# Designs tried in a protein design chat: VHH binders against Transforming growth factor-beta receptor-associated protein 1 homolog (tgfbrap1). Part 17

Target 1, 275 residues: Transforming growth factor-beta receptor-associated protein 1 homolog (tgfbrap1), of Danio rerio (Zebrafish) (Brachydanio rerio) (a4ig72r23to297)
Amino acid sequence: RINIECIECCGQHLYLGTNDCFIHHFLLEEHTTAKGKLAFNAQKLLHKYLGLKKPVVELKAASALERLIVLCDSAITVVDMVTLEPVPTGGAKLKGVTAFCINENPVTGDAFCVEMAVVLARRRAVQICTVHEDRVQMLKEVTTPEQPCALSLDGYNICLALSTQYMILNYSTGASQDLFPYDCEERKPIVKRIGREEFLLAAPGGLGMFANAEGISQRAPVSWSENVIAAAVCFPYVVALDEGFVTVHSMLDQQLKQTLSFRDGQLLQDFEGKV
Short names: E, the ipSAE of ESMFold2; O, the ipSAE of OpenDDE; V2, 0.75 times the mean of E and O plus 0.25 times the DockQ between their complexes.

## First folded at step 4 (VHH)

Design p10 (framework vhh_nb_b201; at its last look DockQ between E and O 0.33; V2 from the best seeds 0.00; counts 0 for: pae E 9.2 > 2)
Fold by ESMFold2, look of step 5:
Structure p10 (fold): chain B 275 residues (1-275), chain A 121 residues (1-121)
Amino acid sequence: as target 1 above (275 residues)
Amino acid sequence: QVQLQESGGGLVQAGGSLRLSCAASGFTFSRYTMGWYRQAPGKEREFVATIDSGGYTYYADSVKGRFTISRDNAKNTVYLQMNSLKPEDTAVYYCATWSVKSYGTGEYDYWGQGTQVTVSS
């Protein structure tokens, strides 16, 4: 029996990390139902056992390098994005990692590396680094009010999930913006970049709230459930993990477009319209 | 308290035009994204259009080229100009805005009461 722990998407590609240490790779295919509505199915491309007895905690695509960055056993490792085979890397070794993200709007300006932010256990800081084809290079430490539980980046803006509060911090100017309270002991936070200066946040009441750097919502909330534990953004869609299901919502109208169940390493087009 | 009030709905023949207005109060209108949504009886509420604080607009495919969203920050009003109306456009139209910051109410989305648009064959 396989439990999904994390989800990542890049274009039409969907990656699922599981509690038995697999990465499953699917291609999402659009189609029109008999009722004329847009729907999705998932074509299995491959899967890979990572060789550990630990859950895959987080996955992020590093498209510029054709790499997938993996958090497993409190360490960052890198696999080839197509084959899922491990890629040797030098430079800084990232251990004791509790959370990370990729900056899809990087501030370095180097098109051939990927900017990454990492949270280390028991540190009240975010580590900014660059991932190259052969190494990881540390750049800067950004102090935070407490160890972040989750984070996302856009440019210099870090959207942080602290223990009881979401906030946005611009580490170039020092400006900060409190958003809204939540409780990480009750619910796992979700913080995902959806575009330039816009983030998706898990709010109380089973909502996915959108916020920009000024705390203003540019879209209606997504109606999830209290059990959503992870999300990824493939504009205009939000894919979310809910009790072993993957749901697809449109960010344009905030409506559920598809529910896919995960069974025997496959995503099945069941539970249409269920959230 | 955030308040939104739509007006300008009514009956119109197919091919005709209507202009909806939404008067807003209780927040700094010029900083917020405004949107229009619609709901026909027995159907799901659907997205129509949004306009952000800088004037960037976004439209549902079903209304592109026929509907225009605009805003007047001096009057705290958002508009929906609806041209080339079709019977399928018949619905209650709602004005909406959203905030991540609490206003002390625990509400994150704000909707008007709606205005009926009916397009006859």
Scores: ipSAE 0.006, ipTM 0.388, lowest interface PAE 9.2, mean pLDDT 84
Fold by OpenDDE, look of step 5:
Structure p10 (fold): chain B 275 residues (1-275), chain A 121 residues (1-121)
Amino acid sequence: as target 1 above (275 residues)
Amino acid sequence: QVQLQESGGGLVQAGGSLRLSCAASGFTFSRYTMGWYRQAPGKEREFVATIDSGGYTYYADSVKGRFTISRDNAKNTVYLQMNSLKPEDTAVYYCATWSVKSYGTGEYDYWGQGTQVTVSS
């Protein structure tokens, strides 16, 4: 059975990573329904086998470079967004990778590179890298108290899910702020960047907690299912996915606004204000 | 310690107006979402309005168009302007804020002592 493992959307382009080591590329076509609602048709453009017989775990678009960053078989590969062919990385071998994220608020003024944070297996550290058209370059490595399980990057601030807690780490100064305890062995963490220096985190007890770079809540938490597996943000709403439902919560009043039946949902992601 | 102190409550006739204030201390006010809740006798506490650190506001349906929440970061104060008051608005009004750091202690929300608002028919 072919399963979708990850999704990425850039403009009208949709990319799917599958368990059989394929990337599928679709073009989304927008149309308006008779009721005046926006709907989409998907046209398949290309599918590419990556040749590793392993699941494609994560896809992230580096749109400025027309590249996809691919995590598969604990390795990062950069491919062209159109041809899905691997592109040069300047000899950099990014192996043993367990997670990565793109900096949506880069600190460099270089429009021709993408900043990325990388977690390596069995290492208490995060590496900051830049992805260029023809190379990947490591900029800095920062030590962490524990092996990170998940991460998000904004400017110099890394929001981390460690094994026992969430934290914010400034990779420039080394300063850190502990947030709240969280056991990564019990539940998959959620670390979501929702804006400049603001993150959404899955907390125990069925709470979506907001934190800025200083570890302060700029917003009250939302109450969602204890079984939330994914979250997306479309301001002013937080969308949560559990095994049977999609729920919509307001970040303004923290109220549940809508519940939708959605069985067997596995993935939820926001793309440029769309879910 | 986080402290919230409400003021401005009182007795008003139906159709009248009141302005509530909540003075905050013990935290960096400008970085926190502030909100108003109310509790009528024999009823559960209910949401009234919130304003986040970015200034975005949201209101309960029952008060939309009549109430306005605002904040003055320089004064560490959040306000609730209440117009066209109705007898059903009679309640103790509470100021509230939330912190991630407080979650570890089980106290992620802070409340004031409340101020009584009574609307006579």
Scores: ipSAE 0.037, ipTM 0.305, lowest interface PAE 3.8, mean pLDDT 89
Fold by ESMFold2-Fast, scan of step 4:
Structure p10 (fold): chain B 275 residues (1-275), chain A 121 residues (1-121)
Amino acid sequence: as target 1 above (275 residues)
Amino acid sequence: QVQLQESGGGLVQAGGSLRLSCAASGFTFSRYTMGWYRQAPGKEREFVATIDSGGYTYYADSVKGRFTISRDNAKNTVYLQMNSLKPEDTAVYYCATWSVKSYGTGEYDYWGQGTQVTVSS
């Protein structure tokens, strides 16, 4: 009945969005195993029903504002990241949204607002706006070759998941770099910013590939499931979701560190099938 | 167009040393991360070490302190200096690099042919 649809990580806080319109909030507790390995326990802090009978399809922490941005039923809502209670958007209406991301390397230079990119249904464009504590303001519209399926933003560089390929577009210079092909109807695209000028992309064959704006990889790929549907970056870790399982990989050595299973609203280490 | 050629493998006694080389061609070598991986008989390919374009290195726990990865951008070559070799280091060693640029094939990882390292007790 309950499927996890999206995942977000901010510091030690893990957020899961579900198909029945809940956000589950966990605190990740780090410990060292008997073999000297770093591992995590997930302690549940709360869960919140958002009032709709629709999947929560994307979550993003805006830590500078202490806000969690939620995409549900093609609409953006902003909640407090601790209480998960809704907060005002200053009269801005963010509806008809199919994808979004925040710019963690913003071009505006204001530390107290968040720069956000939004994809609207039936538009071959990305809308760039600034999110303030009480309002959202339009900054720029960036034309794209087709409606993006997913996106991530680093300064002026937009990494786009299109229907048949990934690409990076610099909307200041107009330069573009085609990346590897994929099929969005066979695999859910994933694009995440992992640091300055560096993105993580889900590639066919169960690989997480790294790319900069010139199409060059700065790291060896992560080996993960071909069924990964969502990921969150909490450097140095990437947390990936595979139909009820959460995996933690290090981006420093690209190795799997931990697997957790989602059962009855809890995240538990799964020992089943091993003697 | 991208080609990687390993050399320097061989038979060595436990406690000995070997230096592997990987000659690269067909791309702007200095801008790419280079890696070494190994595959022992009947096992999957495992990570050994990487060096990025800025010279920063990462090592698998099993080789940390014994192996050193380095690069010479003028010679388009990446090296793996292996010291204090153990029988469990016996494997075919592969050089690798990654490009996510579209070349119409969907291939983004490039591997050399491998070089055999055998460590006797």
Scores: ipSAE 0.334, ipTM 0.665, lowest interface PAE 3.0, mean pLDDT 85
ESMFold2 (binder alone), look of step 5: mean pLDDT 83; pTM 0.837

## First folded at step 5 (VHH; from g25 with A97K S100R L105I; framework vhh_vobarilizumab_d1)

Design g41 (at its last look DockQ between E and O 0.01; V2 from the best seeds 0.00; counts 0 for: pae E 9.1 > 2, placed apart)
Fold by OpenDDE, look of step 5:
Structure g41 (fold): chain B 275 residues (1-275), chain A 119 residues (1-119)
Amino acid sequence: as target 1 above (275 residues)
Amino acid sequence: EVQLVESGGGLVQPGGSLRLSCAASGFTFSDYAMAWYRQAPGKGRELVAYISSGGSTSYADSVKGRFTISRDNAKNTLYLQMNSLRPEDTAVYYCAKDFRWGETIYDYWGQGTLVTVSS
């Protein structure tokens, strides 16, 4: 059985990673239905076998570089967004990778590289790297109190899900702020960047909590399912996925706006205001 | 609906100058980073210049010192001043919208405007 393991969307380009080590590239076409609703058609452009017989775990687009960053078989590979062919990384080997994230608020402001944070297996550390058109460069390594399992990056601020708690870490200054504990055995952590220096976290008790770079909640938490699997943000709304439902919550008044029956959902992502 | 319309392209001699414009609509222009891309025949699309919502700029090495990206938020217009043009600058130039400030993900493109640098 072929399963979709991850999804990435860049404009009209949709990329799917599958369990059988393929990346599928689709072109999305928007059209308006007779009833005035927005609908999408997907045209398959290309699929590529990565040759590792392992699931493609994560995809992130670096559109400015026309690159797709791929996590597969605990390794980061960079591929061309059009041809899906691997591109040179300058000899940098990113192996033993368990998670990565892109800095959506890069500190350099250089549009010709992508800043990335990487978690390595069996290491209490996060590596900050830059992805260029033809190379990957490690910039800094910062120690963490525990093995991170999820992360998001904004500027110099890393929001981390550790084994037992969430934290914010500034990789420039080394300053850190513990947020709140969670039980990683009970649920998958959610760390989502929602804006500049602001993160959404899955907190205990079925709460989506917000934290800024200082570890302060500027917004009241949203109440969602205790079984939330994934979350997406389409400002001013937070969308949550659980086993049976998709729920839409307002970040402004914390009200539940919509509930949609949706069974067996696995992935939820926000792409430029679309879910 | 997001619309981007490029203009200003044409034929110019080496060493000449052109100014490209991109008229934007369908979104709050001032809130978003913008970029210029170009695609030469037989080559891939490449980033040429970037400008953040806050006005920070960056350039490809190939055009640094020769090209200047700017924006007029009041007019919802993006500009690319191209000086000291070279034959290798020949390409279709596209403006692009970035959905998120500071991100390197671009979604919308115009139809492009052709710049031909030839003696």
Scores: ipSAE 0.068, ipTM 0.555, lowest interface PAE 2.8, mean pLDDT 90
Fold by ESMFold2, look of step 5:
Structure g41 (fold): chain B 275 residues (1-275), chain A 119 residues (1-119)
Amino acid sequence: as target 1 above (275 residues)
Amino acid sequence: EVQLVESGGGLVQPGGSLRLSCAASGFTFSDYAMAWYRQAPGKGRELVAYISSGGSTSYADSVKGRFTISRDNAKNTLYLQMNSLRPEDTAVYYCAKDFRWGETIYDYWGQGTLVTVSS
């Protein structure tokens, strides 16, 4: 009953977090088949037990710091992206967190930190902060209509998964845009930044919908399954987690390029490159 | 255990000045960066000024050139000198210590001191 709970990618690196507190680290290799088609295979690099019997809820790469940020047991911790070992502060944690994301289009000019947003338990707010090697500095509290279930950032835009709908809030101007309904008690929301001013959202019917502060995009959605539970963006690709397998779609044409199965800690190509 | 007590707020006319103080106890003050935050009515709390343990400072763009953060490690006291005050500076001002990994986010702020700038 060991399941993958979350997925993150950074460049060619893929990270999977499991409900039994492991991180599995793979290298994705892009290649061209004999028929000239694009395909992917995964090479296992390592795995690491984080020391708890708790699910790894979320992973996010902070490549500017060469770190992987981990949400487990209501706490944010930081590990080295390559070795998965704790950073020099010896298992440091940021407690009381229910959701987080990083701002890949930061509003600060400091190249040596990562902007992060966290949701604290029982707060109708988002805490905007910066992550440094030795500390986390709080910058701003942004009031939200409800405690968010999930979130993502681009610049000043926060895309929020509330209890029954998605919305985008610009915390610089105060502007907001309601998007579409879902139910966080029935389905785990997915909200991911895909580029400047753009987000990818899990919609009913197994669709990945694109949106910005002006509403739902006319761009064709990504076709997932009804069972998709997590996604990560490694432009131009979206990798998505679906009950023991990972799909790779191109955001340029919204086409499925690869399916990989997670079995016994390995990712294997199941369809002989038929993507 | 950590105690941060702000003082020095009040009513002032536009163009006026105030000096805020923050008395700190319950931690080794000189080891931590310190900051001032403010919260205007109906808005979220935001960073105003920051000072590292070594004395390096930074400021929000809206207050640069008007506000000065400083610290006295011998007295465990943080200061904010506010000059050329404007109505938009009206807010509750909070003293905060920077936090270390393993600490709970919300235990780092005082109860605040109100600054009102009006005519």
Scores: ipSAE 0.011, ipTM 0.466, lowest interface PAE 9.1, mean pLDDT 83
ESMFold2 (binder alone), look of step 5: mean pLDDT 82; pTM 0.829

## First folded at step 7 (VHH)

Design h01 (from g22 with S100D S104D; framework vhh_vobarilizumab_d1; at its last look DockQ between E and O 0.13; V2 from the best seeds 0.00; counts 0 for: pae E 12.9 > 2, placed apart)
Fold by OpenDDE, look of step 7:
Structure h01 (fold): chain B 275 residues (1-275), chain A 119 residues (1-119)
Amino acid sequence: as target 1 above (275 residues)
Amino acid sequence: EVQLVESGGGLVQPGGSLRLSCAASGFTFSDYWMAWYRQAPGKGRELVADISSGGSTSYADSVKGRFTISRDNAKNTLYLQMNSLRPEDTAVYYCAADFDWGEDLYDYWGQGTLVTVSS
């Protein structure tokens, strides 16, 4: 059975990674229904086999470069957003990768590159890299106490999920701040950038907690399911997914605003402020 | 102890074929990227081909279309099928294993096997 493992959306372009090592590219056509609701038609443009019998684990768009960053078989590959063909990475072989994230608040003023953070297998480190049109370059490596399980990047700040706790690490200064503890055996970590120097984290007790670059919570936690597996943000709302439901919470008053039945949901992602 | 042992090298005529093998032990073979390197007399060591843990392959331009790298994770063995061999392919061929991203540093190396292409 073909399963969707990951999703990415850039404008009207939807990309799906599947367990059988395919990327599917759809064009979304937005139309308004007679009732004034937005609806989407999806036109399949292309599907590409990546040549392996491995799941496509993650897709991220580097829209400025018209590239898609692909994590598959513990390696990062950069492909063209239209043809889905691999593009040169300048000889860099991004192997042994377990996770990566894009910096949506890049520190460089170079509009023709994308910054990303990469977690390497069996290493207590994160690498900061730049993706260019024709190359990938490692800029800096920072040591972490443990191999991170999840990460998000904003500016110089990396929010990390370790095995037993979250932390924020500034990769420029090397300064770090421990955040609150969690048990990775009990719950999948959630580390999500929600804005400039602000992160949403899955905390114990069914809480979505917020942290800024200083490790301070400026927003009160939202109470969501203890079984939350994914979260998305559409300001001013946090959307949480568990096994049976999608819940919408306000970050302004921390109130549950809506509950939607969503059975067997596996993925939840926000794209350009939309869920 | 980690070991990479190359075999299959020898003398072959131009246009001939040869298959190299690399037997790996002492580490989790299936987790590693594997590669073939070669070093010709008086030249530096150069990448010939590499293969990911999952089977993704890459080749040097000089051997593309002629050489095929493959692996059998169940046997902990790396292979290099070399077809249409040329005198310029004469070199000591090395098997290498690498786990993670690094600048041209492989974790483990074999002792090499000599391939001589001569009429």
Scores: ipSAE 0.037, ipTM 0.553, lowest interface PAE 3.1, mean pLDDT 91
Fold by ESMFold2, look of step 7:
Structure h01 (fold): chain B 275 residues (1-275), chain A 119 residues (1-119)
Amino acid sequence: as target 1 above (275 residues)
Amino acid sequence: EVQLVESGGGLVQPGGSLRLSCAASGFTFSDYWMAWYRQAPGKGRELVADISSGGSTSYADSVKGRFTISRDNAKNTLYLQMNSLRPEDTAVYYCAADFDWGEDLYDYWGQGTLVTVSS
């Protein structure tokens, strides 16, 4: 069976990675229904087989460079964001990767690279690196209490999903803040940057909680389900993957705005009301 | 061709010190993660310490506080300073470079240098 493994969005563009090694690319369009309610539909733009018969584990957009960074087969590769064709990275390869994220608020002054944080297998650490046109450069290893299951970055702040809790670590100052417990064997962690020093986290009870370096945010949580396995942020919306469905919630009022189903490489709108 | 040449091994008494060196050639040393492994008789090869291209270090629990890994990118040389040596540290020590980043350091190994700690 074909399942969606990961989701990423950039502006109105939505990317889905599947367990049979495809990336599916859609354009999301906002509209007002006949009942006057806000809704979304998806237009298929293209899809690409990556040729590995392995799941696409994670996708991250690097929109300033028009690139999509792909984790598949424990390796990082790069594709053109528009065409989904592979982009050469030179001779260097980054392997043994279990999780990664992009720093959309980078701390380097180099406009010609993408700053990343990478989790390597068998390491209780995060590797801070840069992806250049022709190579990957390792800058720093940041020790963590456990090997992270998932992570996100903003500036020097790393929000970590460890095996039993979330935490934020500032790797410039060494300051850390424990957030709340969860069990990564029971529920898939989600940690996503939503803006300067603010993160969205999957919490028990099917909730999406907001946090920063001071702790849990005063924002009302997003009400997801226990089955949500991935999310992406396109302010003011968060899109989430829920057992073959894509849900769209507004971060302004934390309400569900749309559910789309994935079938035969298409995203289809469920009925907005009974006929 | 990638070459890693270890030196500095030898016989030392318990409590003594030894400094291992690894001369690297055939690649851009400063771009890659380097490590020391060791293999005692009848045992598997185990990680002792590693160091990233940016200088971040980690150590096996059995050597923390006694061993220090370092690198000199200008000389393309990796070092292991071993203090307070114990008979259990007796092993062949290998320098390793990881070109696939994140795997156990398999890609390139030196021939090793023997360290024997005994009276």
Scores: ipSAE 0.000, ipTM 0.188, lowest interface PAE 12.9, mean pLDDT 82
ESMFold2 (binder alone), look of step 7: mean pLDDT 83; pTM 0.837

Design h02 (from g22 with T28D G54E; framework vhh_vobarilizumab_d1; at its last look DockQ between E and O 0.01; V2 from the best seeds 0.00; counts 0 for: pae O 14.3 > 2, placed apart)
Fold by ESMFold2, look of step 7:
Structure h02 (fold): chain B 275 residues (1-275), chain A 119 residues (1-119)
Amino acid sequence: as target 1 above (275 residues)
Amino acid sequence: EVQLVESGGGLVQPGGSLRLSCAASGFDFSDYWMAWYRQAPGKGRELVADISSEGSTSYADSVKGRFTISRDNAKNTLYLQMNSLRPEDTAVYYCAADFSWGESLYDYWGQGTLVTVSS
């Protein structure tokens, strides 16, 4: 069976990665219903087969460079964000990758590269690197208590999903903060940056919790379900993948704004079982 | 070409000690994480210990306090000091390297050195 494995959004653009190695690209349009409720329509733009018989594990937009970064077959590749065509890179390819993220608040001054954090298989560390048109430059290896299951970055802050807990580590100062427990054997972790020093985390009880380096959140949680598989953030919205459908919540009021079903390569509004 | 050559195995009595060595070549040893694995007859390979490029170590619970992993970057050599050996430690011990530039660790192993703990 064909399943959606990951989700990413950038502005009005939504990307879905599937277990049969496709990326599906949609445009989301906000509108108001006849009842005065906010809703979203999804317009299919295109899809692309990446040429492998492997799941697309993760997608991340590097919007300043108009690139989409893809984790598939334990390797990082780059495609054009609009056309989904491969972008040539003359540098070394990263292989053996189990997780990655992009630093949207990078600590380097180089505007011509993507700053990334990468987790390699069987290593209790995070590799901080920059990806250039012609090379990958390793900046730091940050030792962690365990191989991270998932991660996100803001500046020097790494938010880590370990096997049984979330934590934040500042690799410039060495400061760390345990956040809260979860169980990776029961649920997939979700760690997403939403702004400066703030992260959205999948918590027990089907909640999306907000945390920072001090462990305190002023935001009410998002009410998801225990079946949430993946999420993407384009503030003020959170887009989540849940049991073969996509939900859109607003982080301003924590309300569900839309549910969309993925069917035959399309995202459709769910109207009493009709899409 | 990466080469990993283990040595130092042998027959030892329970409670005894052995020191394993792994001579490495074909890569910049000081930049890589190194590990020891073992495989008992009829079982799969299991991680025994690893050591980061900066010397941080981790051990399987079954060997904590008895085994010590170390490295000598000047000699491109990985070591495993095994003390208080038990019959359950009998296995072929393998040296492995973790490659950070996109290659799988699984593809690079030595031929192994046999450790037998028996009286």
Scores: ipSAE 0.011, ipTM 0.329, lowest interface PAE 9.1, mean pLDDT 82
Fold by OpenDDE, look of step 7:
Structure h02 (fold): chain B 275 residues (1-275), chain A 119 residues (1-119)
Amino acid sequence: as target 1 above (275 residues)
Amino acid sequence: EVQLVESGGGLVQPGGSLRLSCAASGFDFSDYWMAWYRQAPGKGRELVADISSEGSTSYADSVKGRFTISRDNAKNTLYLQMNSLRPEDTAVYYCAADFSWGESLYDYWGQGTLVTVSS
């Protein structure tokens, strides 16, 4: 069975990574249903086999470069957003990668590159890299107490999920701040950037907690399912996914606003303010 | 045709009250998340209050305790009771309907109704 492993959306372009090592590219078209509801049609444009017989784990758009950054088989590959063909990385071998994220608040003034952070397998480190049209360059490597399980990047600030602890690390100064503990054996960590220097984290006890670059909660936590596996943000709401439901929570008053049945959901993501 | 028509705006003195209404038609009102937004002169549009299809409500901090959002699904109407009005509440108030969440994602918008708070 073909399973969707990851999803990325850039404008009206939808990209799906599947367990059989394919990227599927769809064009989204909006229409109004008979009931007056907004709906989307997806037109398939292209599918591409990456040739590794491994799941495509993560897709991220580098829209400024018209590239997709692909994590598959513990390697990062950069492909063209239209042809889905691999593009040059300047000889850089991006292997041994277990996770990566894009800096949506880049520190460089170069409009022709994208900043990303990558987690390296069997290493207590995160690498900060820039993706250019024809190359990938490492800018800095920073040591972490443990190999991170998940990460998000904003400016110089990396929010990390370790095995039992969340933390924030400034890769410029090396300064770090422990946040709060969690048990990776109990639940999958969630680290999500929700704005400038602000992160949403899955905390114990079924809490979505917020943290800024200083490790301070500027917002009260939301109470969601203890079984939350994914979260998305569409201000002022937090959307949480568990095994059976999608729940919508307000960041204004931390109240549950809506519960939707969504059986066997595995992925939830926000794209350019949409969920 | 989908329509959202706001009403109830006008001139009021500080400390006064107004009740805005939004009449919805052309879609299944009861299934939609509804919201009030406002845009003051020279400022961006901001969320004032929202209400789920089930009646759960949220408010901006600036209006909390003073404004109340409600809905009547039988009448396909959204309401905003505004009490203790202040000059800074002066704005065009918009009704919005959404199946999703976020200002940019609202499916339908009204034309707005002007609320002016002045002595």
Scores: ipSAE 0.000, ipTM 0.237, lowest interface PAE 14.3, mean pLDDT 90
ESMFold2 (binder alone), look of step 7: mean pLDDT 82; pTM 0.818

